VHH binders against Putative ABC transporter glucose-binding protein TsgA13 (tsgA13). Designs and how they scored, part 17

Target 1, 363 residues: Putative ABC transporter glucose-binding protein TsgA13 (tsgA13), of Haloferax volcanii (d4gpw5)
Amino acid sequence: TGGDTGDTDDTEASETTASEGTTSGTTTGDVETTDGGGPSEGETVNAAWVYISEIGDLGWSWAHDQARQAVDEQYDWLETEYTEAVAPSDSERVFEQYAQGDVDVIFGTTFGYQDPMYAVAEDYPDTVFEHATGYRTRENMGRYMGRIYEPRYLAGQATGMVTENNTIGYVAAFPIPEVVRSINAMALGARSVNPEATFKVRWVNAWFDPPTAREAANALIDEGCDVIAQEQDSPAAVRAASDAGVWTSGYNAPMGQFGGENYLISPIWDWTEFYGPTLESLHEGSWEADAFWGGMETGVPMLDEWGPNVSQEVKDQVAATEEQILNDELDVWAGSAFEGESDEFLFQEMSSFVEGVEGEVPS
Short names: E, the ipSAE of ESMFold2; O, the ipSAE of OpenDDE; V2, 0.75 times the mean of E and O plus 0.25 times the DockQ between their complexes.

## First folded at step 6 (VHH; framework vhh_ozoralizumab_d1)

Design f3 (from b6 with Y102R; at its last look DockQ between E and O 0.11; V2 from the best seeds 0.00; counts 0 for: pae E 9.9 > 2, placed apart)
Fold by OpenDDE, look of step 6:
Order: C-alpha cells, then structure tokens, then sequence
Structure f3 (fold): chain B 363 residues (1-363), chain A 123 residues (1-123)
C-alpha cells in the first residue's frame, strides 16, 4: 500500500530583505594619544633603589649601588635615592612610600620583592617598577637579570683547570632555579676542560649570611675541596678559602682583594649597562615594560680581574671560550640535559643538577 | 710575560698609507680579540679598530671606517693595521692592545697594550 506522500512543494518566497547598507560612519575617534605622562623632555627623573642587604655587603647590593652611583653621576637630570637592608616582608611598605612620593621609577633588587612590588604596581599605575631576578611583569612593571651563567661557565673552566683532586666546593644560597642554573653552568664549564671534575654543594639558605657562608666553605674544605666557589652576597666564603690556602672564585662583585694568592676570578655585575639605558628611556618617554636577560654581550654579566697566580694557560683557555660565547658560537648548555631548552625554562624551571654535581637539589 | 710590540709608524703625507704591525708574545694570541687604539697629542685614548680572535669579525669607529683595515695572522702571532687615506687628524701614537675577557665585544677595552708607534701625518 504505497502511501502517496504528497510532495508539498512549499515554495517559500525568499523575501530578499534589502540589507540597508548602514554606512557605519567610521567615526575616526581621534584617539587622543593620551600623552603618556612620561617626564617631558628635560624633566628630572627621580629613581629609587631598594636593596635586600646593606651596601656594605661588598656583593650583590654593593654592585647595584655602584651602578646607582655611576648613573647618578652621569646624568644631570637624574636624582637617586635608596633604602638598604629591606626584608621582603617590609618591601611593600617601602615601595608604597616611594610611589606616594615624587619617585618616577623604583628598582627592587631581590627575588623576594617580586610579589610585594607586583601588588604595589597595581595601585600606582603612573609609577614605573623594575624588578631584578623575578619573572612577573605589568604594564608599569618590568623585570631584569643578566645571563650570569655565561661567566659562571668561564669561571667553571678555571676551577676545572686548577683543581688537583677534581673536587670543587660551592657555597650556595637557596635551591631555586637561579642558583641551580649557576651551579650547573659552573660544573659544565669545569667539566669542559676536566671531565673528572665534581662539585659539592653546601646550602646557606640565605643570600647574605657571612658566618654561615664561612662555615659552609670550611666544611667543604674539610671534605677535601681544593677550590671554593660561591653564590653569596658577601666575600665570606672567599675569605675562608684564602685563609685555608685554597683556590677560590667569588660572585657579584670584584673579590680579588679577599681571595689572596689563591684567587681565581669571579662572575660579577655591571648594572650601569642596564640602569643607564632604562633611565634614559624614562627620561625620553619611551620606556616600556620588558623582560631583560642580557648576556655578556651587554656587559651586564661579566668577569672581574684574574688572581695574581693564575697561569697564562688558564687565562688563554677562558679567553678562547669567552670569545665563542660573545660570538654566539658556544651554547653553555650544549651536551647537557638542558640543551635546547627555552629561555623561560632556563630562567624559571631549572631544578636539577647536571652530571658532575653531587647530590640532589633540595625540594 | 705578555708582550705587544708595535712597528711601522713614521712620517707620511696626507692621503698616504701606512701599515702597522704588532708582534704578540707570552700568551696564546689566537685566543684573544685584539684592538688598535690611538692617542693624539693632548687627547685621550681613542679606539680605532677591533678584530675577533679568529679574525672573522672586525669593527671600526666612523672616524676610520673605510680607511683602516685590521687583520691578523695567528700563525705568526701578528696583528696588522692597514691605514689608507691618512689625514692630519690621524696623527697619534698607535697602540696594539689585547682584548679583556671582562668586556663586551666592540667596547674598545683591553687589559694589555704595547709601547706604541708614532704615526705623523703632515705635509
């Protein structure tokens, strides 16, 4: 029974709704270029630095303050001020005090300042914030650091060449990616010239604790380390090594005066190469928040002067490698577990040791 | 001991040419970037040329660019400066200098320099 399903040809008349071409008058809204209130050409820039330790640390804070002084002397349009020995827990208040004043830019110079600075920056959008060693940014908050792992690698080569028993000590601050990266780079450098070189790490759990740093260095020496490297904001470990007649590499600032006859070389900072251009950009009204991580090519991370008894052979080796780094012919991480990793990983995620570093990174 | 010994300086007329040489000893010459620097009478030290350790990279200030050419022979431990189209303002003591491991490429900074050789450009 073939059901005659009637083909109702409902010719729905497609009403051609004439789309009235609403001439959207492109109101060229005059984007009032809100003249971003950068200081007008010729206005004074007021800059403040906040230091984690005392300038008298002869290390990290000292290096920053040397650069502050240098730019203060260099630029007639710049006024500088600073607050030293500010604990992270007190930093928010200090940042806010500067922001409530006539300060145009605030430099926070330790990792622990990141979160307090980030919070204050939200409340003071017209103030520029720059954070050293951290990773957080805002429209009015930049970050900056140098690739200190490059000169760490070079200093590592020197340690690898001078060690007689292949055991190098490292006085470390905290088990964070920054410190782990430095240890790894130094170990890779040492092992590039001495495959038998090994590193022992002692953790101070502070950036600036000279008594504990000295104790850590002495403990490493007692364990048989014949070279002492360090990542502390003081020369205490270098002095301990010098007192023991052990080869030593310092950090942050020139430490040859503390290392005596067995001083090697130290990875150090010249922050004038960052602060100068940054402050100029502020003065010109061209500053933008960015993430600076310059290498040795910028002059920010560098080496200090060689110790008095370092052989020409060591100097020649390091010079050859330094040239390769400067010419982008050498990847510090080549052949390691970290070969091919992104800058973001190298900066923020490195949490394990390379071959030749004894033990594990504390969790 | 690190030694750098310059030679080839002298009196030349404007538009003339000179070739300076620097003999290096006491270090692995091929490991270092090298510089020529000059000091004119009554002026400060001026960077005039730089070359990488392997010789593949060179840098010049605008004052000498196109007229001066730095080169090196690592097998001979020798640095060279070819100076063409010399001008009276090029009159100076010229020094060979070893690049420091402390400073960035092209900074004109050095850790050692020679005793220098005098170049006088005069009619």
Amino acid sequence: as target 1 above (363 residues)
Amino acid sequence: EVQLVESGGGLVQPGGSLRLSCAASGFTFSSYGMYWVRQAPGKGLEWVSEISSGGSLTKYPDSVKGRFTISRDNAKNTLYLQMNSLRPEDTAVYYCARGSTRYKWGSGTFDYRGQGTLVTVSS
Scores: ipSAE 0.050, ipTM 0.579, lowest interface PAE 2.1, mean pLDDT 89
Fold by ESMFold2, look of step 6:
Structure f3 (fold): chain B 363 residues (1-363), chain A 123 residues (1-123)
Amino acid sequence: as target 1 above (363 residues)
Amino acid sequence: EVQLVESGGGLVQPGGSLRLSCAASGFTFSSYGMYWVRQAPGKGLEWVSEISSGGSLTKYPDSVKGRFTISRDNAKNTLYLQMNSLRPEDTAVYYCARGSTRYKWGSGTFDYRGQGTLVTVSS
């Protein structure tokens, strides 16, 4: 969930219009007997997104909302709405408000929404719920996440190939499994092509704090890091690296404009590859609760375009490794301390660094 | 540098089938939506099919829906178009094209296209 910002907007103004007095249309249960008759499973789908932060920044909620906008533009049978800046403590009421209305599916986009959504889903069995980053489900509540560590590993290879000092800085958010997983994947990638590569981590202890992220990047550069990677919801670390003439890799969103001549590449999200098929299944009446855990083969986790000065040799190496990942020929964790660990462990419990990352995860 | 190389065109009878291929190189193929577009003699460029970067979403105009199938193999950097029930009206040069913007599905725009492959549907 790397795009989950620390910025909680306590604005309780819902984008949802009160008074849903219109005819609702379809539910998933209505389609069982339809064979060639109309009207049928092709009715309008009403979908709502609930975001932890505002959609205006290059971050996690932004990436989800780009996908909402994309599916809204592409499907004439789809009506979308969203509520932004919803703290987890307020989310149960927002989910209830949507479930009481004409909304067919509710997407909750941060881990903290899990238990509130789980509770509401029990009370509204005719409404579909989808929860990002969590592990709980119901017959009417699915879950979804992408294996961002796959493009992290690939970006890591690029860092390992371009470093001259063998010292790569990582401007991190919080010492939680999500961030540790990303650091480890990037380090494994770098060391797969450069066994001498090492990572230095500085913890911002915020998802979004541009001044602190910039200072962390500068401190890492002063310590000898000649590549700066980051897991922040702002481009501040990328800008700092660019200002210092140091290679840089961003996160969540394309950051080439901020990295300029020193931009390497970034792991980013395309949630349309999840939302599109999911909304189509609702439109067709075939939706089922499941646990989407998509890698690069789905297009959900992906890489940005390469920076202007990245060599063909780097691009070729990363492309070859990407082919292996796409063909299920490379497990990112193979040969590491985490080889063979369950998806639950990788998701929730990873709390130690792989070889090549300096220090220990704070506890 | 971005390259798109089409193959598989040729002469086919009405009602027949062809499969076009497009070999992509010089960019991260799996990160872009892709298009097939065509240009019939004396006509402008016409959109024929679109596929999302992961391959999960496809779209067709009414003129080819149900007859043409777009697909992709991201591991092999290859785009395909299976064309069935071909009609004389399908005669055109067919181009493989890359969507203009990463991350966005259905933008309707593309920035690079290949040299094209000629499909002729005639008795």
Scores: ipSAE 0.010, ipTM 0.409, lowest interface PAE 9.9, mean pLDDT 84
ESMFold2 (binder alone), look of step 6: mean pLDDT 85; pTM 0.863

Design f4 (from b6 with T101R K104S; at its last look DockQ between E and O 0.01; V2 from the best seeds 0.00; counts 0 for: pae E 18.0 > 2, placed apart)
Fold by ESMFold2, look of step 6:
Structure f4 (fold): chain B 363 residues (1-363), chain A 123 residues (1-123)
Amino acid sequence: as target 1 above (363 residues)
Amino acid sequence: EVQLVESGGGLVQPGGSLRLSCAASGFTFSSYGMYWVRQAPGKGLEWVSEISSGGSLTKYPDSVKGRFTISRDNAKNTLYLQMNSLRPEDTAVYYCARGSRYYSWGSGTFDYRGQGTLVTVSS
């Protein structure tokens, strides 16, 4: 066949290390009658997921793979496969390999896949691509993400109600708009029910670094924080808080088993509420490239189950506020410096803390 | 407008050294992680080095570790790559790249790249 000796997207690079997962599936069906690409109506759908980390990361990739397993079980017309631990620098090759095979739709789950996927999507217009966390699209490439700051606000209310020291620790990833947005939403939630609540932030400068996340949690506890929240792709901060006997809130995945008796609640993902409808639309021949940005009303960003020792008063307060969010009666940014800001600003430009968060966002 | 302008490339003998510079403008340089990446003729883009926004963290692939040193001067909006013990396989166009807004340390994600500077290593 032909050689392609040049790169197709020169805006992306990364380390090469990756692990391989399941082999490519086989596509059946011979008629394509849809607008925007994908398989013909009523035929088998072959879907592939490409993950930045191993599915046992107990966080982001785990949450996506739980949804892959759920849809695989749910639909007898669906065949699924995945490749885990794919560095962005290797992702173009992986996307191309799937697109050359019988895969009808490829899901890429990290921002670093954006430009590699965008390039491959141009070369394979009959294959459907869906990209999590990004902002680029094509006729055959959609994007998806959820408004996690909504359940962050709710978990924040819980932290504000349970703190006795009025000091909540946040083990954060990077000082980027995504993380600043989450910190601010949690602080606004806490202060909506406890105006004295304050947040102390420690930056891990990684999405996944369990030893550093644990150290950050312990340092925050030593500084007087009696609740530990986190934004990491592992449960390490939750485990540290549990070991120290303080309340804790996790992220990405259900964390009850790690927080034990001190578990509060976590903002988490249920990607089945995106993948299910998306795969059904492919099966029905109605899929269109879209820019999914769903809040709690979609079920994608959500709350975990409550910890075993959380009071009914806390549960009732959060439930009342959740109902307001679901009914579009509460803007989580209301009364803050960010009230009325566009989704683009919230997504790309937030770089300062709200009232109650100590210090400044590092430059 | 984001601009990244590389300089310092040239022809060197194997075992020689070069220092590349990248002048940054149009954004708050000190708020972004930065990369050096390279592309040999007809080949894909290869990651060469990463430095955190404050300069405290650096990362290298095994192919250049111990030979290349990334650094930055945030007061001068300048990124550097010191290349020592150069080999013929280091021949490439070298690009300065800005970490994307949603980057994580070590993820390899970037959103802008300069025009590049050619480094040729030959006897």
Scores: ipSAE 0.000, ipTM 0.118, lowest interface PAE 18.0, mean pLDDT 84
Fold by OpenDDE, look of step 6:
Structure f4 (fold): chain B 363 residues (1-363), chain A 123 residues (1-123)
Amino acid sequence: as target 1 above (363 residues)
Amino acid sequence: EVQLVESGGGLVQPGGSLRLSCAASGFTFSSYGMYWVRQAPGKGLEWVSEISSGGSLTKYPDSVKGRFTISRDNAKNTLYLQMNSLRPEDTAVYYCARGSRYYSWGSGTFDYRGQGTLVTVSS
C-alpha cells in the first residue's frame, strides 16, 4: 500500500518584516531642572520653630530655643521666629500660618506634631518641614533626633556607681519607644558597673507637668530609690530629689543649678549641631529630606557638667566609656535583648524593658 | 581636674602660618563650646575664635576673620587654631578656653583656660 508521501512543500513565505527603523526621536525633553524653590544663593532664609511647652520650662523647649538663638546670631542671612506652648491639636493651624507667611522652613519639636506637620507639608510643597522625634517624612519633610541613649547609658553608669541600695527611680513621660529606649539605656549603663542595680519607673503621662513630676519623684523616693533620674521637660523631679537629699540626674538641659549637692549629671541637647548644618543646606539650596539620628560624635546628644560631689572614680569610669562610644568601640545594646537590632527598630519599635527595670511597659 | 594644654606656638615671619593645638582632659570635651583667646604684651585678653560643641558653628572677630580657622576633633579631645597671613599685631600668648555655660554661644565667657602658647610674629 503505497503511502503517497505527499511532499507538501510548505513554502514558508519568509515575510521580510521590514523593520521600520522607528527613529526614536530622542526628544531631549528639556528636563526643566525645576529649580527646587530653595532660596537662591544669598537670599534670606526665614525659619520658624514651634515648641510644645514654654521656653521657660528650662528643659526641652528651652534647649531648642537656645539653639535657635545661636543660629540666629551666627547667620546674617537667617531670620528666625517661634511660637511656644502650642498643643498638638493647635499645631496644624500654626504650621499653616507660617507656611502661608512664606517661611522657608518650619521646625516642629515634639512627637505630637508629626501628623499635623505631615498633613500641612502636603499642601505646601515649597515649604520645608523638619520634625523632631517623629518618623514620618515627605519630599519636603525631614525628621531629626539625637541618639540620646548614648549619654543615657553614661549617666546610667554614674547612677549605678553612686547608688547604695541598688534602687534607682525614673520619672518617665509616656510609654513610647523613645522613653523606653532611654530607660533601657540608662539601666544597661547602670548594670554595666553594678549588676545589682534596678530601676523603678513612674509614668507622668506628659512631657511637661512639674507638679506630677515632683509627686512621682517623691513617691519613688518613698519607695526607697536613692537616685532619681527623669525624662521630663522640667527640672521638677531634680528639685524633688535635691530637696530629699538623694542623687539626681536630669534631662534635656543643664540642671545642676536645681540638683544641689546631690546632683549627678544629665543627658542634654545641643541642637545647634543640627540646626546650623540644616539651615546652611537650605541657604545653599542643597537641602534634602532625611532622617537625622546623630550620636554623641555630632555634639547633639551630650552630657552636662558633673555635680559638685561626684567622685573622680565615677568621672573616670564615665569618661572611659564615653571615649569608647565616640570611637565606635562600644555598642550600648551589646549583651541585651536589643543587640543587633536595626536603627529603625531602636527608634520606633522598642516597647519592652531590659533586665533590671521593674514592671512592664504599659500598653 | 580640668586641663587644657596649648601647643604649636613659636616665631613666625609676617605672612606666615601656624597651627595651634589644645589637648583637653578632665571633662567631657564634646559637651562644651570652646574658645581661643589671646593676650598681647601690655594688653587685655582678646577673644579670637569660638566653636560650638560639635563644631558646626564658628565665630571670629573682624581682626582675625578670614585668616584664622577654629576646628575640633572630639574623638581626640583636641581643639585647633589654624592661623594664616599672620601679622605683627597677632603676637600674643594664645590660650585655649572652655565655655562656661551650655547654650551660651557668642557670650565670650569661659571658666577654664590653659597656660597658653606664645606666638611671635616678627621679621
Scores: ipSAE 0.183, ipTM 0.646, lowest interface PAE 2.6, mean pLDDT 89
ESMFold2 (binder alone), look of step 6: mean pLDDT 83; pTM 0.838

## First folded at step 8 (VHH; framework vhh_ozoralizumab_d1)

Design g1 (from f1 with S31N; at its last look DockQ between E and O 0.18; V2 from the best seeds 0.00; counts 0 for: pae E 5.1 > 2, placed apart)
Fold by OpenDDE, look of step 8:
Structure g1 (fold): chain B 363 residues (1-363), chain A 123 residues (1-123)
Amino acid sequence: as target 1 above (363 residues)
Amino acid sequence: EVQLVESGGGLVQPGGSLRLSCAASGFTFRNYGMYWVRQAPGKGLEWVSEISSGGSLTKYPDSVKGRFTISRDNAKNTLYLQMNSLRPEDTAVYYCARGSTYYKWGSGTFDYRGQGTLVTVSS
């Protein structure tokens, strides 16, 4: 019984669903290049500096103001003004006043200005802000600092070579990464030429406190330090060392005139090499917020002149090491706990001492 | 010992050009502002250019502005002075000079200078 299984040829009509090609109109959003509110090319640039201490401090603020005066003299299209001895708590008001006065760029020159400047920068997008030593940025806020740890290392070598008892004193400001980095760099420099060198640290808890800095230096000398280094905005520690007849290294500005016969050398700043190019970029309309951290190759961080009694051997050693640093042949952090660390870490996170620095970083 | 050695001087016709060089040694050249100064016969020293330690700033008197260009190569410890459109009044001994201790931009003060190189502009 042959069951004729009828092959029902179900012609499935393949509905060709016409995929409507949704032409995604690539809205080329005209990125309105927000013309960064800098002065138009060829206009006068109005620049203001805000200093933590008096420009008569012969240190940090002095160094900044020397550079202000230099660029003011250099550029006919530049007008400069400054406010000195501004506490961080008062800095926001000062920044706002400048911004409201149509200043094109404001330079804040201490770490404590970071948050106030950051806040004000949001409200004044057409004003350029530059903050020294901090880590925060905005579209209209740059930051700048030199790699002062390089000349600090070199000054450290000098201290390591001249010490007779291997005990070096350091008058420090605050227990922050900036200061810790400087201490460590100096210690590493000293120990590179004298492995027995050790550092004692006294904290002033201020950038500018000449009486306390002098007291700290004297205390270190009384503890047997035969070399005094410092991180203060004044030459007070250098003067104390000079008065005691011990070797000394200063900071921020040339301090040989205060160190006398036992002056070594100081890590110092030439901010003209930052402010000049920065202001030119503003005048040309090419300024962009960045994070400047130039080394000795820029001329911003440097050493001052040698003291009168520093041996040629010390000078030759430091010069040879300086050349290595400039040629990228020497990493100052090599062989330390900080070898291979990022610039971010070195700038913001360093919070412990290297070998040879006595004690711990205060928390 | 600080040494500054000038070179590149010579005889040139009016409207001509010269490039002076100064080789620095015995100090960290990149840490110092530098000058060119000149002394014409029977005259005092005249400042003719200044350059900052890193080279970002340059300054000229009106007598040479637009004609002279100071520059430096810190890697080579060398200071330069490009002199264009030279005039008979530019005839002088040209000296390379180091900014004084505690150098201040625009001060015009120096502590060392070289032996100089003679530039003579004559038809």
Scores: ipSAE 0.041, ipTM 0.592, lowest interface PAE 2.7, mean pLDDT 90
Fold by ESMFold2, look of step 8:
Structure g1 (fold): chain B 363 residues (1-363), chain A 123 residues (1-123)
Amino acid sequence: as target 1 above (363 residues)
Amino acid sequence: EVQLVESGGGLVQPGGSLRLSCAASGFTFRNYGMYWVRQAPGKGLEWVSEISSGGSLTKYPDSVKGRFTISRDNAKNTLYLQMNSLRPEDTAVYYCARGSTYYKWGSGTFDYRGQGTLVTVSS
């Protein structure tokens, strides 16, 4: 697509053209089948997203939907739709309804969709499926996730540098490998620059529960935490920290508007960097099932912009470490109990805390 | 202070190749989509390519598609334009430009550009 500028700086960009796709095999709506029902002959790609929560959550589902909106705007050959707030127990029905229709590709965005999607993918081999966060694949079902622990480590360094009490609070979701991995990465980051930093964890036992997340943040502040980090699908903990005048790091989405003058930075997602190339490969007929596991080098896991009062010293330290990550020169887990563990272990099996995190992971 | 410094321009024969570079400083390069734009003698500014902040999406107008390749190295804060099969109509000053926002792909606007590097395509 093309664009122009008309701003008052007297600078402008001329018209633009859609991006080129990647080289991989793809099933599209233009492929003929033998079962009597097939996609239309047009070049349109019809894509559907299925979300665990509402797109207004300013969390996980929001981040995926921002990327859907971006690709929808980018590609004139693409039509998009979505279904939000789909419990895993309902997801098989939703996937099947899309696969029976004119949808060429279905994106399922939560772990609980894995087995339902895996089953439907067998029955609809001409439909493409992509599953976030899982480990199962089929010839027509890929999977994708990002190494968010990389920007978590970087945000962790920032927390370690700004804390005066050496006590950082973490408002956590569930005691599962995904969340334990994030806590550990943030703690390792903080302690890489401040060996005295410690983390206190409160478990919300929900991805989205703003009142409980706020209460957990306030409790951590009352316990002496002078920095609040979080892993929630809402900005509630960030708002609580801001209201209390405490440094804060969010998750999923840019949180500067919620953290205000006490905002540090957030690990966030830009799923456009995955969805764009994937949809181009479908349009070109080159899509293949794959297991995407991208780090910061891909742009999918990234850091938000710094808060207004973050010192240049903090920014410089984090930038130096980020350079190492981008050059593939830093193992986040080096020197920890998890050094040398496989990606599979890191993804599925991490169940204990690193040094500096108080207590034990609940069983 | 945002700085964009282009290099790699020069005189080249039709059908030849050049690689332009743009060194970026004074901002978080990896957070921004980037552009190459050009200005031929006596003409207005023309968009030449765009690349997303992570580098996975690129755009080209029909006039250069298949001949030019934009790329970036976020570890080195550097943007590139590989120009192949150059034609006399590619003669222009080429500018590196930063996208106006970092949280959206496809904004179509930019807010800073460099001093430019001259590319002349002639026998």
Scores: ipSAE 0.209, ipTM 0.618, lowest interface PAE 5.1, mean pLDDT 86
ESMFold2 (binder alone), look of step 8: mean pLDDT 83; pTM 0.838

